# VHH binders against FAS-associated factor 2 (Faf2), part 6

Target 1, 346 residues: FAS-associated factor 2 (Faf2), of Rattus norvegicus (Rat) (q5bk32)
Amino acid sequence: MLPFRFTYYTILDIFRFALRFIRPDPRSRVTDPVGDIVSFMHSFEEKYGRAHPVFYQGTYSQALSDAKRELRFLLVYLHGDDHQDSDEFCRNALCAPEVISLINSRMLFWACSTNKPEGYRVSQALRENTYPFLAMIMLKDRRMTVVGRLEGLIQPDDLINQLTFIMDANQTYLVSERLEREERNQTQVLRQQQDEAYLASLRADQEKERKKREERERKRRKEEEVQQQKLAEERRRQNLQEEKERKLECLPPEPSPDDPDSVKIIFKLPNDSRVERRFHFSQSLTVIHDFLFSLKESPEKFQIEANFPRRVLPCVPSEEWPNPPTLQEAGLSHTEVLFVQDLTDE

## First folded at step 17 (VHH; from t6 with T28E A33Y)

Design s5
Fold by ESMFold2, look of step 17:
Structure s5 (fold): chain B 346 residues (1-346), chain A 123 residues (1-123)
Amino acid sequence: as target 1 above (346 residues)
Amino acid sequence: QWQLVESGGGLVQAGGSLRLSCTASGFEFDDYYMGWYRQTAGNEREWVAFITDSGSTTYADSVKGRFTISRDNAKNTVYLQMNSLKPEDTAVYYCAADYEKYTDLGEYLMDYWGQGTPVTVSS
């Protein structure tokens, strides 16, 4: 604990310093900035009448943003409620028909009392020296800039002349900024068009390569299919030849020519060659089929025909002949001529 | 056409660090001023940091010495390096861009805004 004298003065100084940062002025805390603007408009109309310039209905930040975006002049009026010249300025200058016409036609007009928090905030930013206060703001050299300040009472004719002079002196900067914005926009549009063209070209190249790959794959698949078919056919032919050799090995022995039950058969093959073999009357006709099948020259599928009478011999099991008959049962003579008919492509 | 996309937000312990990124497209990034703002629930958006097209930086008093704004014009990206984070830094952080030079009229006027990235600093 500090001595009373020391703590009293030091605490007072600390308190005064701290109040500067916490709540040094109630106006510095802006809670309803649009309300401050609207309340000024209503107060103006109540005191001075409804014939006045059109007030911008929005915050100072919004007015600045609109002036910047639209490349327009912004006229800012700060009203000193307690200043002796404020009423005369509002009644005589702002309400003058020619002033109203000038402001409405050529600029945005933002106004607020410096007794309101929004007006006080703008006062701190623009740092006016006296009232009435007007500032002309515009975009100049890429910067929102105060290009004119009017402080103190001014008559309507002088106000018109001063505002017109300020605007005429600075209009070329707005024209230049408008042209620069147009150039930047054109550059962006051209860049977008170039990007779109590049992407379209890239997609076309990718599609072209995809189609080439698909065509090559399709050709490879077709070639592979043809080769597999050729290999399968060759393997089938080899298997057939192996079966022919197996059947030949399994044939019953040819009977002796002296055997009384011997049958000599002369076969006429489809290639007009002749083959002879002896069989036994007791053997099934399947032996005839097996013999002919075992020949290298024989068709893959065939049937055996006899003449006089012309008939097909049942030499393989079928629905009507599950057990083919013997040579004797089929009525064959001791010497017979049989015809082999090719059925391979039927 | 214009886009600002923030990334790098998340949860971090007090005293920790995060790096926010904002990638820009659809405009010539090199010529634009860039900034970071933040907003807590129930409060108005607060300016955090600003970097000019020439690289000059300015910071809010509440973050000075802890946060660093930077830009990489080759990547069209602005960064906010946030060090020594405090629970009071918890907010949604917004990237902003403007072509115009800094005004001396009491406002930082920003034309383009990102959608924001949340940052939470836990006790």
Scores: ipSAE 0.238, ipTM 0.665, lowest interface PAE 4.2, mean pLDDT 84
Fold by OpenDDE, look of step 18:
Structure s5 (fold): chain B 346 residues (1-346), chain A 123 residues (1-123)
Amino acid sequence: as target 1 above (346 residues)
Amino acid sequence: QWQLVESGGGLVQAGGSLRLSCTASGFEFDDYYMGWYRQTAGNEREWVAFITDSGSTTYADSVKGRFTISRDNAKNTVYLQMNSLKPEDTAVYYCAADYEKYTDLGEYLMDYWGQGTPVTVSS
């Protein structure tokens, strides 16, 4: 009967192998890894009760990540639903109170059926040979690694001993990793502080430079304003001088003292100086204004006043006198004294 | 806080080249292993290339001979030079950093991930 069984199993294995080539294993696609885990948990509790190690509530990847982050041992259990030893293991070993206590206290525990896509995927990664299958995973030498594998039916006491042995053997590495992580963290914090300090210094320097630039610009603007004012004043003075010169050039020639139609005018200036000049009776009062304006000692703005009778002479065109009267029309005599009043400050 | 910022993605014709960059901040870059991954819609993230802290490089078979991963520690930047691009290379490319060595546990346990940069290779 022995040869028939061997042949049957071999043929079945070949057939299974051939079928794998024809139909991709539906378990090859993980669509709901969380659902797979939850489903397994429910099935497990239904079959074996609620007294079991605390199942990690997440995917295999999440379990690995947390084990890495927390520097904890991760015990991975792959359940073979069809394997004869699975039930015995779960009932007698995995759910033993001492085993539960050990697992819950010292490691994370992740479990899934290999009939579920998530469990199958993990099975492909860990490559178990038989069931029950347990793998202990931890961070060692900067690498998440399987540090222990337990395959096959195992008794509770033996399980405890084996798990304890694996953990104890690797405890020094775990401590080392913790120290390294702490050192790394400290270094990182220090670096961050240095960077922050540097940035703060840089900002302070930039602000200082900005203020300096602003101050320079302010000074420059003030200087420019002063220069512009000076130039403007110079131009004003030049223009005034040019205007005086123009007026002087445009003055009619002075009449002869023997000219019967001439008027001698003595001008009293605000500085108490006197200037005299002759004009023709037929000339406009504008001529006497232009004469006075052309003098260097004359104010910039002035009016001419006669004392007998006291009156301001309309020497400049106004709304009332668009054409200033002639000296004759203004009632001037052959000799007149006129007073120049400074209006520059008015 | 740590940050990985990818750049250099875009549209390229088949046979063309792209250079991806990933700039890291907030951690000691020199001590970390750096990697590039890619993901297409509806598929799992695929490992593309890996470079160790010492500069040792490893490539997926699908990109071997075409892609080159490099790093500049002075700039905290990892690069992926992609040559001879194919339509099959179309994906979102992710930069990742890990302090721990690469493991063969069937999972990606990278400490830090970028937001990704899209690469589209047109036929």
Scores: ipSAE 0.353, ipTM 0.751, lowest interface PAE 1.7, mean pLDDT 88

## First folded at step 18 (VHH; from s5 with D53S K101Q)

Design g5
Fold by ESMFold2, look of step 19:
Structure g5 (fold): chain B 346 residues (1-346), chain A 123 residues (1-123)
Amino acid sequence: as target 1 above (346 residues)
Amino acid sequence: QWQLVESGGGLVQAGGSLRLSCTASGFEFDDYYMGWYRQTAGNEREWVAFITSSGSTTYADSVKGRFTISRDNAKNTVYLQMNSLKPEDTAVYYCAADYEQYTDLGEYLMDYWGQGTPVTVSS
C-alpha cells in the first residue's frame, strides 16, 4: 500500500508547494501604514512643492478616530500614481491657495497612494471608480459615513464649491452630535457619582453590621468562657471529694488501744483543730497521708512534720523517697504529735 | 469610570467549548455596540464578532458557524460561546464597546476595551 500512498501524497505535496508561490496582491498586506503616509507626503512635496493642504500624519484608522472624536469632516484623497490626471489635480487643485485654505480650516486631510499597502486597503474599502478620488467622511447618526464622493479631474473653483456644499448639507448633524455628546458625558459623570455614593453607603452599612455581629460574638464567647470556668471548678471539687471518699474506704482499721504495736498520733491541722487516730508500727507512712487526705477539713495539698527534731515525714512517694517507710522505720514513738502544713498555694 | 471585565477563558482541548463573558459598568450598556476581538503575540488584534444594541450579529469568516455572540442587557453582559475550538483559536480575547459604528469604511474600531482573557486550545 505504501507506494500508492506515497505517490498520492507526493503529488498533493507538490501542488501545495506550488500554491505557496501564488500570492495575493502585495498591497493587501499592510506592514507599515505610517510609513506609507509619510512616503506619500515626501513624494508629494518633491513633485508639487511645499504649498499644499496640511496632511494628516497618521494612519487611516487614526484619521477616522480623530475625525469622530473631534466631530470634524475627514477628507480622504486616494492618489493614482499612474493615472494621467493625477499630476494636474495635485498641482492645479490641491495646491491652489483657496483650496488649501478651505481644507486647512474646515477638515482633516488624509492622503495616500493606492500603490502603497495602506492606500490600497482604503481603496478596497471605498471602492473608487477613477482618479483623482476624494471622499468626505463624518459622524452622521452614530455612524462614520461617506457623505460625499468626488471622482475625476476637477478644477479648484468647482472643488471648493462641491466640498462646501457637502459640508453645509451635513453641518447640522455634527452640531446635534456635539450637543448629544455633552449631555451623555454629563449623565455618565452623574451616574458615576451616584454609583460611588451608593457603594460608599453600602460599605458603611456592611461595616456597621459587621461590627454588630463581632460585638455579639465577642459577648457570647465571653459568656461561654465564664460558664466553662464555672463547670471546670465544679468538676475539680467533685473529683477531689470523690478521691477523699475513696481513700476513706481503703483505710486499714484502727488498731485496738491494747495492741502493743499501736501508735497514737495527735494531728495538729492548719485550722488549729486536732484529730487523733491509732496506727500500726508496720504500716507505711502513706496510711497517715491517706487518713489526713480523707478528712473534710484537710488542705488539698499538705505535708506532715514532726518537731523533735523538726523534719518533714515522707508520707507520699517522691523523687527523694519513692517508697515511704513504715511508722517503725521512721522512728515514731508509741505516742506522737504531728503537724499538718498547708501546701495548697505552692 | 467605565469598565469592561472579561472572564471564562482557560485551557481547553481541540474540539471543546468555552463561554466567555464580559461585564460592563460606567456607561449605558443598552445603547452600546459590543464586540469580541483576539490577539496572538506579535500580531495586531483580529475582529471576531460584533453585536448591535438591537441584537443583530456579525462574525469573522474564521469563526462563523462555530462562535455565537449574545448579550443580556439586564446583566450588562456580553457573551461569546466558542464551540469546535481549534489550536489556531488560541489568543487573548478582548471585549470591546462603542457607541458609534465604523461599518463600510474598512475599519472596525472600538472606543472601550477590556483587559483581555487568555484562551489556549491544546491539540
Scores: ipSAE 0.414, ipTM 0.765, lowest interface PAE 2.1, mean pLDDT 85
Fold by OpenDDE, look of step 19:
Structure g5 (fold): chain B 346 residues (1-346), chain A 123 residues (1-123)
Amino acid sequence: as target 1 above (346 residues)
Amino acid sequence: QWQLVESGGGLVQAGGSLRLSCTASGFEFDDYYMGWYRQTAGNEREWVAFITSSGSTTYADSVKGRFTISRDNAKNTVYLQMNSLKPEDTAVYYCAADYEQYTDLGEYLMDYWGQGTPVTVSS
């Protein structure tokens, strides 16, 4: 009987293999994995009731991801719809209150029919031999690994015992993984803090340097401004002096006291000093202005005023007097007292 | 914040070579497994190659002997040297990092993903 069975199964396998090449299994196309899971859940509840372990509502990959992330056991159930033991298992074992409690408390539970594309895909990966099929998956040695397989009809008590055994046997690995993750996280946090501290320090230093630079520049600018002002003032003074000298050099000679055409002018300066000089009646008022200008004691800007009658003498060319009048034209007498008014502050 | 930045993609003639680079930041690169995946339009991402933290490499059968994955921890960079490129290699190539190693379904469980770099191999 052994050879016949072997041959039959081999032929069947070959045939199945060949058929796979001819007609791709429609289950091979996973179009809606979530839909597959939801559909299975509905069918399961319809058939076996609502008292069951909490189904993971997501794809197998999502379940794996969450199991990884949370460092939890993932129990995977593959339902064989056509298998004779599936109904009994679901009714008597999977939906047993104690089993439900165990699963819900200690593991994620993902389940799907192998008749659904998603379930079929998972079945291809896990390679179940018979049904019911359960696999326990966990993160072990940095790999998501099947750490237990339960195949075939199993009673509730045995299921509990086996699942508990698998979990207990692997609990140390989970603890280890948690520690490793914690260490990793701590290290990461520390590094981040160090980096932040470094950056902050760097920024602080940069800011300090910037401020120093700005201060230096400010100081430099101020110094430059002061120097420029000094130079400008010196130049102004020099120019003024040169101009005074020029005016002095250009002054006509002083007339003799015996010159009948001479005018003696006494200038009263703003500082109450008096200066006297003789001029010719024929000379322009500009000459007396130039004379005063050339004096060291004279203000930079001034006007000359006569008292009788009180009037400002037009000694400087203006729009009104482009050519200043002569002393004679200005009505000066042989002896005059003129007042010099300082206009420097005006 | 972690980041993976791929570079080196482009157009290449069949039989040509291309070198992809992926630079990592924001995590301890040295402790992570690095992988390359590729995706064509309308298809799922497929695993191409990965390299462990210790430098062990694994390749998909489709690229074995042609592609070489390597890493430079000093630069936080993983490389994919692609030689003897075929039109079938045309895809968007993604860099991924994971602290854990996966085998068959690992592509969906990677911790970090790059934005991808397109590779086009012309006939």
Scores: ipSAE 0.026, ipTM 0.570, lowest interface PAE 4.0, mean pLDDT 86

## First folded at step 19 (VHH)

Design j1 (from k3 with A33Y)
Fold by ESMFold2, fold request of step 20:
Order: sequence, then C-alpha cells, then structure tokens
Structure j1 (fold): chain B 346 residues (1-346), chain A 123 residues (1-123)
Amino acid sequence: as target 1 above (346 residues)
Amino acid sequence: QWQLVESGGGLVQAGGSLRLSCTASGFTFDDYYMGWYRQTAGNEREWVAFITDSGSTTYADSVKGRFTISRDNAKNTVYLQMNSLKPEDTAVYYCAADYEQYTDLGEYLMDYWGQGTPVTVSS
C-alpha cells in the first residue's frame, strides 16, 4: 500500500463531508430574486400558453408592499415542480378564462417555483403543506395577514367560489383600513398646518425680541460712548485749569513801576479785552507766554504779535527758536502793545 | 415632511460597544413601528431589530443577546445599543419606520428610511 497517499485522500474526504454540515440548502441564498420571478413566468408560458393571469413582476417583498399601499388583495401561488397535480392546476384552473378575469380584476398575483431561491424563501415563511398552494394576503388590523389558504388540486369553478368567498368575508377590513388612513392623513395634515403656524409665530416673536434686545444694547452702547466723551472733556478742562493755576504761581513778580528796566505791556486779547502787566527787560519772552496762559480769558493755543514792525514774537521754544530771547533781545520798548491771536482751531 | 436622521456610527474595536440614535420628525412617532437594518457592500439589506409602538421587541438571530433596541417617545428617538461587536457587524445601519407590519409573513419591511450611518468594527 502507499500509506501517505491513502491517508491524504481519507483526510480530504473527511473535510468534504464536514463542509456539507456547514453549507446551507442552495435555495437559502437569494441572489437574483427578480430573475427567479421572470424565469417562472417564461417557464409558465412555455408549458401552459400566454393566456394566464397577469403576474406581478417583482419580488415577494415588493408585492407585499404594493398590496399594503394600494389596499388590495395579494394572491400568492407557490408552484411545486415535482408535484403531480401542478400541471393540471395550471392548465385547467389557473388558465381558465373566468379565473384569469377574476384574478386580473380584483387582486395582485405573485407566483414562483419553490425550487427557486425566491420561491423557497416564501415557502419557508408560508409553510405550505401540499401543492398546488395559494395564499390570499391583505392588510388587516395594521398587519399584512394570510386570510385564506387553498391547498391541493381545485377545479376552476371551485377556485372562483373560494377566492370570492375569502374576498367577500374580508372586504370590510379593507374598507376599515381606508377609513382609518383617511382619518390619520387628515390629522397629520392638520397637525402639520398647526405646527407650521406655531413655529412661524414663535420664529417671528423670537426675531422681534432679538431685535428689541439688539436695539436696547445698541442704545446703551451709544449712551456709554456719549458719557465717556463727556467725562474725557471734563477731565481735559480740569487739567487745563490746573495747569493755568500752576503757571500763575510760578511767574516772576511784577517789577515796580519805578524800575528803570520795567516794560509795561498792554495785551489785546481775541475777545477784545485788555490786560496790562509789567515785565523786566532781562526776562525771557517765555514769561509773556506763561503770563497769558495763566489768564482764564486766554485761548488754549495762541500766538503773540507785535506791531512796528509786524511780527510774531517767539515766546515758546520751537524748531526755529529753541531758546526764546529776552524782552531786550526781542527789541521791545519800555511801553508796548501786543496782540494775542487765537490758534485753538489749528 | 417625513425625516429620519441616524447618528452615532463610527469605528470601534472588536468586542466594543456603540449606540446608534435615530431622530424622527414629520409624523406621530408614538404610533409607528421602528426598526434597524444593515447593509454590507454587494448584499441585500438585512433586518436587525424591530420595536412596536407598544414597546415589544424582536431581533435577528445574528444579534440576539448583543443588541438592544429601545425608544424614547418624548424625544421621537429610537436607539440601537450594540454590545460585543464583531467584525461581521460592519455595515451601513439604517433606521426605518412604518405604521403597518409584516412580521407574521417572515418580512420586516418598512416604508420610510433614513440615509444610514456607517459602522466599522476592526480587529
């Protein structure tokens, strides 16, 4: 014997046998459910002719869904290819003219062979006992329900009577479902209209309150800006007044009228008032500026002009005059009239 | 206008947990049956879990004991708590709603669907 080759094939046979326990019935896996339906239709026409009830062209799931939405009866036919009565049923009952007329006018008709995956799946759900098998399905009490089952060979007149009986016994449930749908649809439309109106009103109220809040905040900010400007201007005025007082305290004393080096100056202010003061010839022109600045009547910014000749006196250090001259160096006489020009708007 | 919006999907390690949420609008949520479904690439959509308007639940065998469906009618929200996740649970998960049901016919079909939320279980 060749023991390695013998054991190898035996092991492989064990694996193949074990795989059968794992692999499901080939019909359990549905890969082309619409193809199963179309295949059955073609097979049916080849064997029994083209005069037959109109087949629903779609899956079982689609047929159930359509029957529910349309509130129609669904007749499901499961074809047993191997059953001896299947051919007689199809030829003599299902293809009978009056059966065709009944099925076409009053119901959806779905059919498939139980040898095909889609038909097998439906067989597992409906659990037929024998063939031919028919189930009547409709929406009843919010549930798609089998309301009649016909199993075994049946003659065309008996088939018509049985299908008609099942439909007549259950028609009032379809009327009830239609009424309930109408009431539910009316309620949903009313609630949608009420909800839309409420949300629109709420949205309008919220926008109105938001706009009011924004307007109050904008007004508050504007009032704050005005108040801050007022406080800043008040602070500026106080600082100016304090500086004027400080300059007044730092002024040199006015020389006596009998001082030989005394200069009497008459200042003509922009408001046409006059101010007199004596200065010493040795003093810087800055003393003149400091004196005028210390007056409450004086502008915040000014220049001092002399006549004969007409000139602006350099009383404040500038780029042109870093060190202002003395009254003597500026050529002032013992009595002078000087003019104060307002420069505040510059 | 009817709307179902899923959230809570993402990437999670095998053995982990994830909680999906689905918020509904435009209908009377309390009256509707709700469900969760999942779909992998190249396959048909698979039913996962179903909850009635009264709170009764049913589950696919593949998730029984690991997943829990629940609803909060005050928030118009249905939840799927997914525990002990496996790589086989990787799919796009869909929320669905219907006023009527098909459960006695072996079908868990729904008329109204969300856009889906992807769940990936790595390991």
Scores: ipSAE 0.384, ipTM 0.747, lowest interface PAE 2.5, mean pLDDT 85
Fold by ESMFold2, fold request of step 20:
Structure j1 (fold): chain B 346 residues (1-346), chain A 123 residues (1-123)
Amino acid sequence: as target 1 above (346 residues)
Amino acid sequence: QWQLVESGGGLVQAGGSLRLSCTASGFTFDDYYMGWYRQTAGNEREWVAFITDSGSTTYADSVKGRFTISRDNAKNTVYLQMNSLKPEDTAVYYCAADYEQYTDLGEYLMDYWGQGTPVTVSS
């Protein structure tokens, strides 16, 4: 005996689990909600005439959104096409002139058949299960809320009384919400202005810091350029000193004063100092240039001039003199005074 | 003026994770309800997640246990942590806000919307 009861409950549990996966009502998929509402409007006018409350032309979601934004009551009518009382309600109550006047003046009116997917979805959301069905919806305490339900056949006078009662009982919530929205709107505008000012201040501060960084970078680059120039001058100076030392090491020895081919030359330097040295008549004039170049006091660039007759001596190889002449070939006497001309700027 | 800006979208492999962010400006963020929605080409926008000003959360059945909505009122930011992503999660994800709610009526409508951030989940 107990096995049957155990088996029965187990089978019932399996059946209840399987019911969760039974194919849902085809109306549960909403694919054309605007079409569902337009279809109902046309069917309504065909059956009941054109004298009716003004239908909201849009989806349930749009009607809810508009009612919330405008702080209006929304009356929702769900039509049962197959219910015995639907025709009587539509003809006698909804289309009564006083009902039309009330609905048109005080509320938004959305209607749909529950045989259509949009109407069925709303039926499930509002937990509707009897016809005719009306729900009054409004914004109450930050929530869109059903504040009244009318279920079953109702006469036009009673409909007016019930709708009026619901609206009068809830009207102060809408007045209070209008005041609170105005306050929030002013606060929101102020916050936006403060945020814009804060961001503008941040951008100004960032721009000032960027300009300071760019100025520091300009100074650093100028400093680096000066340092590079200083290093280049140090290298140039060192190279010059090394070259002067090399030339000094390669100079031929000064001939003795008693050598008959000895030439005594007195150089007048640009700094008005005088330097004296003996050379040999057989030596190239390059020896004169190398001697002067090896002096610490010499200009970096110079030429050597003789007077009487005045001439520039070819002491370095040039295109005119690839091989400079000897002192003898240049016509120097046993005693000469030569002038060193500074050419550093030329 | 009101602005909602989403970020954090991109390409991710199936089973991976992404974290979406939405930063709000021009309103008092603390007082607003926030939500995430998604849309594939040619289809209606689908609600994903909702969070109240007090931090209570609600999720669409398709994402429960995988997605988490959260908010940081100090940063005016709402987040969507998306874990165990599937190719069917591929969509443009939108941040949304509203001072009021419709949840007693089974609706997750919002008045204010961001521009969207694309998320692609590859096989």
Scores: ipSAE 0.490, ipTM 0.802, lowest interface PAE 1.6, mean pLDDT 85
Fold by ESMFold2, last read:
Structure j1 (fold): chain B 346 residues (1-346), chain A 123 residues (1-123)
Amino acid sequence: as target 1 above (346 residues)
Amino acid sequence: QWQLVESGGGLVQAGGSLRLSCTASGFTFDDYYMGWYRQTAGNEREWVAFITDSGSTTYADSVKGRFTISRDNAKNTVYLQMNSLKPEDTAVYYCAADYEQYTDLGEYLMDYWGQGTPVTVSS
């Protein structure tokens, strides 16, 4: 029951619009984190001298990463520029020779002013209550963890004692993390070796399958070639038989024995069988070849010889005899014996 | 060696959805924390989502409620379901993995990185 467009969500939208006028703290955006650290280092040396713990020269993220990777303690110092105790702490505690020796020998040391964006970002993460502020950070149970906090002014002897206490209380956790890393590394190496062996076996199986497929294709091609050769040979034989039958049908009739121009020819075939047939003197010698070719027992290629005198009769058209002569023109007698010579291999 | 391979990127209209996947090899996936990061041209890489080995999830404020990270340990794969996509989500998305974490210190650093998959959200 609202007659105008005013709703609970409309009130929230007005509130959120008003929040846009709150300007973010200038320190909330980090644009040059390494520059912030170098700036602090330069300022520190101007105010307190060059005898100080070695500063980690890198971002907070880099310092955390290096401490994790190297399994070392990381000491983080947040400097409160405006706090009354900051100068005394830096001059009297951090620059004490015994403190310098402890920090340099046992930990990474990262320091920044909380007035700089990088230092402010770390302040938001570590939530210090007062200055000077120190946090000891190390890898514990798979987590980078604050294991000690020191807040407020502290004298150099007390600082040494407290830092040493924190490190000694937590040293066994670093040993445990080192051992766990070695176990994980050994397990990873074993699994990599097993994976490499599996991939090698898989590739060997794939090559075996490829060679089997190639062998099948080669066998199929060879089988197809043999089959085509068999089919071609069978067709050739059938064509030959059909031609023999065709020639038999086209032969002129055998002359009567009473015909005075009749020629009786006795053929001696290569298989030593004899065949007799009468021809007419006026017929071409091609009739003789066609007759012999039509016989089932005749060779595919042959020539016809006469004896007395020995000669080869031109019974098929050739370059020498384009039109074979008649039996009369070839000089055959009324009775003749002719020899059939097999030429199939020539 | 270890390897992270992203897939599923592409062009999508505003208000649309994409599902990115990342397949891992070369380490014991079940024990590792996984995350998604994105990078726009000329800017530094931004953390998007994080999932522990136990399946606990954490999201950047800019994607909370719209993106969901999940994992399938049987397939060595982590997923990023991106819903209600906006043009400002346009970036190259990277998969990342680490055995240790920094989350108590406000950091989402990772040791292992993929090559990235581009995502473009058009108006």
Scores: ipSAE 0.430, ipTM 0.783, lowest interface PAE 2.1, mean pLDDT 85
Fold by OpenDDE, fold request of step 20:
Structure j1 (fold): chain B 346 residues (1-346), chain A 123 residues (1-123)
Amino acid sequence: as target 1 above (346 residues)
Amino acid sequence: QWQLVESGGGLVQAGGSLRLSCTASGFTFDDYYMGWYRQTAGNEREWVAFITDSGSTTYADSVKGRFTISRDNAKNTVYLQMNSLKPEDTAVYYCAADYEQYTDLGEYLMDYWGQGTPVTVSS
């Protein structure tokens, strides 16, 4: 009967080995790690009651993260559903009031069945040899690491003693990590403050430079405006002078004093100066306007007024007088005194 | 605030090389462990390479001999030189930093993560 059993087991092992290659272990894919944990908790409570250590409500990864962050011990329990000692351990040891108190007070507790994908994954990482399996994890020397492993059936008192021993042996490291973290945090805060101060200073300097630049630009623009105004004024003056010269060149010759058709006009300028010139009665009032305009001492804008009767002479084309009248039509006598009124400021 | 910014990703032909860079800010870079991870669509993030504060390096088996992780503390930058690239290396690559390490726990959790840089290796 011996050879048949040996052959059967060998074939079965080969088949199992071959099947492992053909059918991936359904536990190899973790799709709902939280669901796995919750499912285990429910199954645990159903079997062993509600008096148990507080299960960490999260994934293995989350438990590790929180243990690191909080600088706490993490006790990891891997439950072997098919192992003969699992029930006894859970009933007698894990759910013992003293054990519950110890775990709840001093460590985080994460547990999962190895039949669940999440538990299986953790099992592959921690590589337990037998069940029940407990691992104590903590931050030591900047490393999250297993600092104690308990494998196999254990009594409540022994469990307490062993867990306590592991924690006590590593307590100094935990304290050291806390101090280091605090120092690091303080340093970081200080650096942050320094950086902020530096940035603030830099911004202030930049703003100062910006303002200086703006001021320079403003001054430059003002100077440019002044120069442009000067140039414009010069051009205006030049144009005015050219216009005066043009008018002067276009003036009819002055009539002879012996010309019976001539009018002697004395112009009184706004500056109290007097200018006299002769014109023909047949000439337009525009000619006398042009004459006055051509004078250097004449205003840029002016009107010519007669006193008898007092009237403004229509010397410039207007809507009312598109063609200015002649001196004769305007009713001027052989000798006239006309007044030039400055309209430049109007 | 801490920041990790990856760069250097892109399209490369099989057998080619690519160099990824990750620049860190907002923390003391010199004291941190740095790592590269990669993730493909629908899959979990995979650890690729790790470098300690002292410069010790570790690589995943899948990239060993092909990839090289290095760091320049003066520039707050970690690099991943990828040689002999394969289509299987196509993924989003993430830079990560942590002050602490995880030893033999089956998890590689990092405090800081970049946004990732895509690498596509064409056949």
Scores: ipSAE 0.601, ipTM 0.843, lowest interface PAE 0.6, mean pLDDT 90

